# Ledger of designs, part 2: VHH binders against Protein LURP-one-related 7

Target 1, 182 residues: Protein LURP-one-related 7, of Arabidopsis thaliana (Mouse-ear cress) (q8gwl2)
Amino acid sequence: MADSETPYHPDPEDLRRIPVDLFASKKLPGLSSGDLGFADSSEHLVFILRKSSSSLKSLLDSSGVPLFSISRLHNGVWELHKGDVEKRKDLVLTVKRTSKRFSKTESEVSFAGESSENLVIKGVPFQKSCTIYSQDSIVAQTSLMYKLRQIYVGRSKFRLTIFPGSIDHSLVVAMVAIFLQG
Key: E = the ipSAE of ESMFold2; O = the ipSAE of OpenDDE; V2 = 0.75 times the mean of E and O plus 0.25 times the DockQ between their complexes.

## First folded at step 1 (VHH)

Design a09 (framework vhh_7b18_3; at its last look DockQ between E and O 0.31; V2 from the best seeds 0.00; counts 0 for: pae O 6.6 > 2)
Fold by OpenDDE, look of step 2:
Structure a09 (fold): chain B 182 residues (1-182), chain A 122 residues (1-122)
Amino acid sequence: as target 1 above (182 residues)
Amino acid sequence: QVQLVETGGGLVQPGGSLRLSCAASGFTFSDYAMGWARQVPGKGLEWVSYIYSGGSTEYQDSVKGRFTISRDNAKSTVYLQMNSLKPEDTAVYYCARDEYDFWSGYDEFDYWGQGTQVTVSS
């Protein structure tokens, strides 16, 4: 089993490349019912978001190995921990909603440890749209995927664009998941 | 079998109010997010409001501040309080169940009611 303590690290070469697109959907090859998958442009599963029985979420790699657990505190703050829900370890980051104006929501991400890096997420969860900012730089962005001739607006499929940077893709996915879930 | 039945629609003057109800059966209501959508004649369905199993709510910009979605898990019912109604709110309103349970919020609605007509006219 892969070490759940190690976040997914993209190929160092990819960090210098163009933005990476992930496509979120519940209907992907190899994905179990009830899970949300993140696949690349070739429909290869990269990450899995799974709901646990204890009202917790797990972020898994494509092999089903838990990378992170997502939980919510009584005060509404979200926490990301390393490891499985049952064996969660170190706190990685917290997400706190700081503003809700009309349909626009803002949240602040604080990393645990010695990192002083703070991120801000802005967007409209209802539209599955958000942007992650590092100061004046964009880390990632989401948008809904619409089908042609669709008679209703689907909300289950969206695209995640991750821009080149030093933040692990798994963390980006986790932050997006936390923000868009409500 | 999953069933959703909308009630409360009708004719109202501009500025008036209506309260829609959706009675749900055939599933564990408390585990699912619920929502309302509407269809204007000649147009496609548009989402109006969404309520998670945990009670958090979302609204389209066009109804923000005027509409309020709520739920009563004991009665397996979701409500849409519509205030300050406008002619452009005229539509068939549908209740819908989220295919994915309360925690994800990423899935599409999988079941719909028959709809209830709301007409706002002077």
Scores: ipSAE 0.017, ipTM 0.291, lowest interface PAE 6.6, mean pLDDT 83
Fold by ESMFold2, look of step 2:
Structure a09 (fold): chain B 182 residues (1-182), chain A 122 residues (1-122)
Amino acid sequence: as target 1 above (182 residues)
Amino acid sequence: QVQLVETGGGLVQPGGSLRLSCAASGFTFSDYAMGWARQVPGKGLEWVSYIYSGGSTEYQDSVKGRFTISRDNAKSTVYLQMNSLKPEDTAVYYCARDEYDFWSGYDEFDYWGQGTQVTVSS
């Protein structure tokens, strides 16, 4: 899962940064029923994921302002658009599931427009586990709060670590939210 | 009110097959993930299979490759095709609705059917 062979030639500013952790939970102050919140280490909400329908979700900022709309076109294909779910703007990216072997899932992210960014997401959505790769570098990774080897899966909490890089954190959260929908 | 009604249980020999159906009513079926669980004699309740509203599926390790969950949104029905049945599959099988289509698992099912008996024996 981790790749320790990745060569790097980082921008000096990136060398001074550390990973950012967000903590996902369905039970945080200020969340409506059915929302998933992403909070910082001080428990302040940073992003809110809200369901409008089975195929349409919104990613909101901490003030409830829509950042992105997440649309499921059909099984294994999602689109991310800027803006409100009812007034969707430009397409930002598409996520396509490329492999599923039982619970193990892989997806590919394609950015709209002229982009050379190549992202792959791998993990186990049912276990709230995923890793986002840019080539051989890890962009972000979820960490389980405990091992989920029992028959039931009931933990709604996990950690999302976003590593230093150029990808907007709201896009990372949106991609995680898409992947973990199964 | 939400209603889930299972059918298709019965007696079958080891190695046989059964197809369970669960007719759902009282909610917008296509907006919910659905699952199957079973009460095995001498054991607690355990989940069997799960299908997201988008069609992705999950299976307990002991049934992978033998069982197939599917859904027909037009008929508001979820199915469980059970092949290569073993005596340990003997149980009451329950259809269940997941309250959330997102980040949910077995312990957040909010509505259950009455169950259908599956018995694997000669």
Scores: ipSAE 0.131, ipTM 0.539, lowest interface PAE 4.4, mean pLDDT 81
Fold by ESMFold2-Fast, scan of step 1:
Structure a09 (fold): chain B 182 residues (1-182), chain A 122 residues (1-122)
Amino acid sequence: as target 1 above (182 residues)
Amino acid sequence: QVQLVETGGGLVQPGGSLRLSCAASGFTFSDYAMGWARQVPGKGLEWVSYIYSGGSTEYQDSVKGRFTISRDNAKSTVYLQMNSLKPEDTAVYYCARDEYDFWSGYDEFDYWGQGTQVTVSS
């Protein structure tokens, strides 16, 4: 495909039909110092992850508008709220670490206000290994785009593949960001 | 200011052992994950081992079963015990700090020591 100058607006039908790749990097055009960006295959920014403190982060759209705030309540427990840090609105979901054995980490995602099935995230955060499950189905999965043998090249690049489904891409990115921080 | 000082390098014969130490200062050591990386002639800088603040460990495949990383929070020191050394382990070994919060230190080690030379040769 030719490079698009259009903002990220995938057809809703495509979200149910084919996997979508996003690429995480600290070295993308349009990022501020310290930000982590998520870009499409043409390197156009889709989401920005910004740190306010060690326990408080924001997920922004490509224009810098806050979508969600991420807060760590306790070791192994995080909450996602709509809006920015100053204008928090509704609780969206809670991520709770349920297991950490032999460096493998498992977490459970509970959506607020619903009695829906919880999601499960499994992986190894240091290796940027993360798979999100909805029952028997895979929602999303990360993979490193480089090998850890050459750490000077940086561990700052990984691919996030979002499989066809009904979960918003912004929520998937937020869950991955929460899980990978350990 | 953050400082990491490596010691324990030297010349050793194939099959021998060395223990590297990294003395840390200028930060709350117990809050940070620590790692070891090496500059191998011809290969560039490569990751060797990692220890989380909670004590869990990770190893590069080429050193699994031969190297052991450990930490002593009371002494603000991280160690690398290297057994069954091979000529290809010859490198400058660097201690590095990683905040491991994904947001600043996690994606790249943010502070490095000066390095210590390990030479495996007869």
Scores: ipSAE 0.012, ipTM 0.312, lowest interface PAE 8.3, mean pLDDT 79
ESMFold2 (binder alone), look of step 2: mean pLDDT 85; pTM 0.865

Design a10 (framework vhh_6fv0_2)
Fold by ESMFold2-Fast, scan of step 1:
Structure a10 (fold): chain B 182 residues (1-182), chain A 123 residues (1-123)
Amino acid sequence: as target 1 above (182 residues)
Amino acid sequence: QVQLQESGGGLVQPGGSLRLSCAASGFTFDDYAMYWVRQAPEKGLEWVSTISGSGGSTYYKDSVKGRFTVSRDNAKNTLYLQMNSLKPEDAAQYYCAREEYYGSGSYDDFDYRGQGTQVTVSS
């Protein structure tokens, strides 16, 4: 029902669809204290990341409706469930940290269901640096673009580019949020 | 040693066009995404465009979309930026840059070793 639950069904003829840029900031209209907002290039709020505790967060749409709950499990494992923290529904995906080295951190994303989707997230944990891969294809990327643009500098400011594909933007935002907190 | 050499800049009137080129050497060109970035006087470095290693994906800054076209010729190790409908706000030193996600001993580092090429828009 929510925009984030609508699957992407691009026409196979449209292989040149452009990516979408979202800009993350704690200083956007409509945010509560501590919220991290994601806005489009026109500065319209699209998603809100709200913290309930160090191990529990919610991703909401621009109207404040909960889309997903994010919970940290033991041993560096995170789970994403549909709905809010009080009315948690089906498991959507699990993020597990698989490697943590000086120069980079890696995590693996497993989608709930009959088959595991093999997504890999790689980044630099002390910077807001994150790239999500589906095999050799980039699903989304943070960090590199924010430095070049210089507009989005600071601890709570970064740019997220979501590349053309079949994964809902809300799921990409949730995966980025999970990775950058690990 | 990685080398990037920009060319094609100059003086144009508003609404004019320029085509920038970047000759690359010292690395396997088609293994890397390439960027066009610019810096106006007394301003910070600004991202303009990205092209994937294969050339199959292109991305643009909102203010240049529809006016600028990035392309590459991997057989010639050359990156291009076609700039149409140029505005005074586009005046800057333009650099090509190679993507470097995990630099040796550093993070989020780009090779801007090119001299850059100056674009001036004057009426």
Scores: ipSAE 0.000, ipTM 0.114, lowest interface PAE 14.8, mean pLDDT 74

Design a11 (framework vhh_brivekimig_d4)
Fold by ESMFold2-Fast, scan of step 1:
Structure a11 (fold): chain B 182 residues (1-182), chain A 122 residues (1-122)
Amino acid sequence: as target 1 above (182 residues)
Amino acid sequence: EVQLVESGGGVVQPGGSLRLSCAASGFTFDDYAMSWVRQAPGKGPEWVSSISWNSGSILYADSVKGRFTISRDNSKNTLYLQMNSLRPEDTALYYCAKDEEYSSGWYDFDYSSQGTLVTVSS
């Protein structure tokens, strides 16, 4: 019987129209102690979030290559830069907390460069609740896993759904990581 | 240096009550939301309750709702947890946490405190 050795790839237009789920977990193959991994629906590691200090984090690809550094400037103000923690970096975006309520936190995302629209992030960080908005449209949303109701409250095990759009998935993951860190 | 010192734990029979306290120092207490987190023997940490900086927002885990009451006294830099109708499954080390630390999502939470042990005898 014939087995397919060539992966089936969806039409490129379908990749723009279908939501993409990533699953956050500390218990994925290939993670170092303390890392938070983001995996696709086939349990393949896609991104790694690594903590260097309370004010400094890195987002890495599945091979451990740094994509972005995440730095806290002030309480509630974070910057995302390209590349390694220790190397010269280009500023990509700034996240500023605009509302500091325990029941609901809001942050604004400002992209570096000309003619970029700001995004808004709303949610409850300690419950891993987060929705990213571009005006009236949802860019991405975190949701708790239904089958693990008792274990996901206040824990890192959650789903991140990225809705069809033009924003790079690595930037969405970085924004979620910044927001959920409080 | 941020310091949190929990107290008030002890041994109690099912149906009994305990009041936990957390004395905070090294930061502006009334600028932060505070939480109670517990860790039962052989289990990971479980969030119990949280209170906003001004007590305007209070949240409870479903397992403790109606039995536990969280409160704070900003003049004393102290967080409280009143625990009523205690059950054997409430047996755990109880920690207070500044909201940011609990929200970290990291494996190694730096609990700089030893917590306070609550044992409900069965």
Scores: ipSAE 0.005, ipTM 0.226, lowest interface PAE 10.6, mean pLDDT 76

Design a12 (framework vhh_7b18_3)
Fold by ESMFold2-Fast, scan of step 1:
Structure a12 (fold): chain B 182 residues (1-182), chain A 120 residues (1-120)
Amino acid sequence: as target 1 above (182 residues)
Amino acid sequence: QVQLVETGGGLVQPGGSLRLSCAASGFTFSSYEMGWARQVPGKGLEWVSYISSGGSTEYQDSVKGRFTISRDNAKSTVYLQMNSLKPEDTAVYYCAREYDYGDYWEFDYWGQGTQVTVSS
């Protein structure tokens, strides 16, 4: 939005001590048409999810710098790479839908690396509900921001709570975006 | 232009029945999967039921055995027969069209909704 807008860099102690809430909306200052923004509790934009094509998305920081590219593959598999669509770097993680029927969806997250732990995402994407699990602990959880008689507005608005842990907030946001918008 | 129009909501006593109808227009109805979702006051959207183009059905656990989804392709209409209604079924009920992206399914069009109130 402004030239002076800074990237999201909370203190390391805050990332590991208290839950952080981000609010997702298509109606935030600084967004282009079709963008989904993630803002902090003070309505300051932190991340932007941008659609490049039907199968390609980018996660950007608040100043519009690409952090990750997201690509959907034919067999219900999504890949996250560092960088933008054109300057794609290393594979970061793969999200694979393991179960989809009725309202409930489950996906597995595999990090690139020899001994990386897998995560599981469970939820109901159309309700903007998902929970990311690392074994028996919760990494993050979304909830739909309910609005009376405004279901279409509600589909574009939800709260993301990130619990204290070792996973970067940008990766959590990317995993949520893949699960809910994928 | 795709349109979905719900009718059949109303006020009923616990244990009563209602039949919801969803009239679809603007697309080849028989080629699409259809569903019902409900919006509980103060809560988000809750999935209720779906029916495939071939007639296969699925239900949320809390309505299984009480609700029945069906379709009439000749009339481009989806129905939700609701029996043994409970106060917790009070909600605005929405008809939705499901789109198959090959890798996943998502609801791409919703109706305006119809209010169902279950109270004594």
Scores: ipSAE 0.000, ipTM 0.166, lowest interface PAE 13.5, mean pLDDT 77

Design a13 (framework vhh_8k46_1)
Fold by ESMFold2-Fast, scan of step 1:
Structure a13 (fold): chain B 182 residues (1-182), chain A 123 residues (1-123)
Amino acid sequence: as target 1 above (182 residues)
Amino acid sequence: AVQLQASGGGFVQPGGSLRLSCAASGRTFSEYAMGWFRQAPGKEREFVSAISWSGGSTYYADSVKGRFTISRDNSKNTVYLQMNSLRAEDTATYYCAAGSPDEWLEDYEYDYWGQGTQVTVSS
C-alpha cells in the first residue's frame, strides 16, 4: 500500500536527510519509444524526458503530464519554462555553457526572478557525467551505472544522485537533462 | 538514406599521425550527429568520438582524449578524425556512422554506417 501512495512526494524532512537516487534509462517500464525515463530504485517512473523536436524537449511527470519545456535558444544556451512546449508560461531558469575543453563542459544556471545564487554544472556530457554545484557544495551528480555495447552502441544507464537541499528534484532532473543534451 | 564512405587509413609507425575522412552522400548530412567507431580483430566495436550536427559538441573515448580530434565540414558533407600520437592499440578498422539529428546524446543509435577504413600502427 505504502509503495503506491505518491512515492515521489517524500516527507520534506527526507529531502534534507538522505541523498535520493534516480536511475535514467530508455528501457524502463511505462516508457514510450524514444523517451528517457528517470525511475526510483524500484523501477517506478518518476520523470519522463520527451523529445518534441531538435531544439525542444519536455520534462513530464510519471503520468505524462508536462512539468517543463526545455528549449535551446542558441548553441550553448537553453531555457526551462513551466508547462508544455506549446504553452510555455514562466521562465524558470537559463543554462548557459561557459567553457568547453577536450569534451569537458561547464555551464552556469541562472534562476529567473532571483538576483542571487547561480549554480555551476561541470562534467562530460557524452559519458553521462555531471556535477551540479551551489558554490562549493554539491547539489547533484551523475555516474554511469552500466554501459552496454553489444549490438546497440551508445546505450547506457546512469544514476543521478540528488543530495539533501532546497532545490526541487524536478529542477535538478531538468538541469541534468539540459547539460547532457538529452 | 545517407551513404557514408570512410577513407584515409593506412600503415603508420607508433607516434605517427593519420587523418580519416567520412564523406556522406545526400542532403540530410548537416542534420545528423556523426560518430567514429573502431573494431580490432576479435574485439567488440568500440566508440572513438562523436560530433553534434552543428559541430558545437564533441565527445571522445578516454583512450583517445588529447590525441584525436573530430571535426566536420557541413559544406563538404564530410567528417574528419585527426589521429595524433598513434599507438599499437589504435590498430583497427575505423567506421563512421550517422545518428540522431536532434543532439540527443543518450543512445546515439547510429542509423547509417559506412564501410570501414583500416588503420595499422606497427613498427
Scores: ipSAE 0.000, ipTM 0.180, lowest interface PAE 13.4, mean pLDDT 76

Design a14 (framework vhh_8h63_2)
Fold by ESMFold2-Fast, scan of step 1:
Structure a14 (fold): chain B 182 residues (1-182), chain A 121 residues (1-121)
Amino acid sequence: as target 1 above (182 residues)
Amino acid sequence: ELQLVESGGGLVQAGGSLTVSCAASGFTFSDYAMGWSRQAPGKERELVAGITSGGSTYYADTVKGRFTISRDNAKNTLYLQMNSLKPEDTAMYYCAADLSPEEYWDLYDYWGQGTQVTVSG
């Protein structure tokens, strides 16, 4: 069954949208020490990733309201639950590391309570590099902002591009956060 | 005050093994990505290996299959196990932490003083 808060079917409006860029930085107003913020192209904060420990994180909206809790199990498995750490609700998805290669990481995303395809995340977490695939289609990708275009960017800054589709932006951000940390 | 202190370098014969370590203080070590870079005489600094707070690893092609990066969060210590050492691995090895980018061209924010590894042929 479809999850009413995160529909997994194409919307004609989604097909008419352009890709959305979010910019991840530790240097945004409104962040606490150790927080990672995701801002739009106008520098408006959209999401906050907050670490409680290496195995426990929260994804919050711009007002600090918890959207998801993120927890690491043994053997590199991560679980995403709706709500905050204290008042968790439904399991939304799991992320499992599948690659054993040292220079490249691959993870598989499995959704709970939905008859959908698994997603695959591939990249180099160390360099903030990842691409999320749904079959052969790209859902989202990150890139470090380097001097290739004469732009000066610090190491804790990267771009997340979300392509038009049916997956909620908060889930994409959560998957990226899990992949880059796990 | 933030500190990274490398140790364990030395002279090793080709084909040998060596472990270098980095003791970190002044920050919550377990929350941040850590790495090792090296600089040989007359060459640019090269990122050799990295490890995220969650334990995911990266290795440069030059060392893949020979070097292993690991961390001990209880001891605030980062390790680089170097096997099958070659004369080309001779370099100063630097520990680095991903806390706050002070230099926009480096992949790491803070660097230690380094530990010298010399591999004889």
Scores: ipSAE 0.000, ipTM 0.211, lowest interface PAE 11.6, mean pLDDT 75

Design a15 (framework vhh_7sr4_2)
Fold by ESMFold2-Fast, scan of step 1:
Structure a15 (fold): chain B 182 residues (1-182), chain A 120 residues (1-120)
Amino acid sequence: as target 1 above (182 residues)
Amino acid sequence: EVKLVESGGGLVQPGGSLRLSCAASGFTFSEYAMGWYRQTPGKQRDLVADIYSGGSTKYGDSVKGRFTISRDNTKNTVYLQMNSLKPEDTAVYYCTAEVYDEWGEYTDYWGQGTQVTVSS
């Protein structure tokens, strides 16, 4: 007997207890050409990143419904808004590159409204390496599935690990997507 | 946009040497892995040698100790020095580059191939 598919709607208690892994690839079932998909550990598509232009992207849920639009500004600032690129709604967060690489990049995340603390993202975008920090805590981390380049197999996928916390998974995915462009 | 241009192939006697060159353009060469593969008629492409951005190398079992891969990041060129050539080294040799896009997907780009023939 084949197991029934479980939708990706984890209990909020579970999100506060254990890390969650998502796997990013352009070769997942159910994707349109050029889309980047994020699947859970059961291989269920959870999020879709869709490119509209070099400066405009959308983050969609598994059904293709737009959650956020992502816009790149000229000074290396990215904005995340609710809704799609045509029907943009409220500003959610801004990502700004604060340190230029030779080998490493750093960015700061500012949430709309003054009550939320800023996050920091550090890594090497072209190697799909990024860690998101909230003060002394790790929010999320990416790695290539086979992260050492001398390992010959598995160069087209990366893992995103989201650690237990209060930040919505869709926002973590959006921040990772924004960071990997810079 | 990414282009790989191969040179240095030809006809050589058994025991001879050849140096293949691959001139790369359209990407930040120093940040990406480069390799050489070969293909004989009716067979799949086989690894000859890989060189990674940090300088580490990997060789196919049949060429270890005879072939050397190297790179010159100032010239955007990868080389394959082939020594002690054998008739079984006869193949089309392909240069390849592993280039990542901004979204974590790599594309393997290939040169046009250069013929190496080892015969008396």
Scores: ipSAE 0.000, ipTM 0.186, lowest interface PAE 11.7, mean pLDDT 78

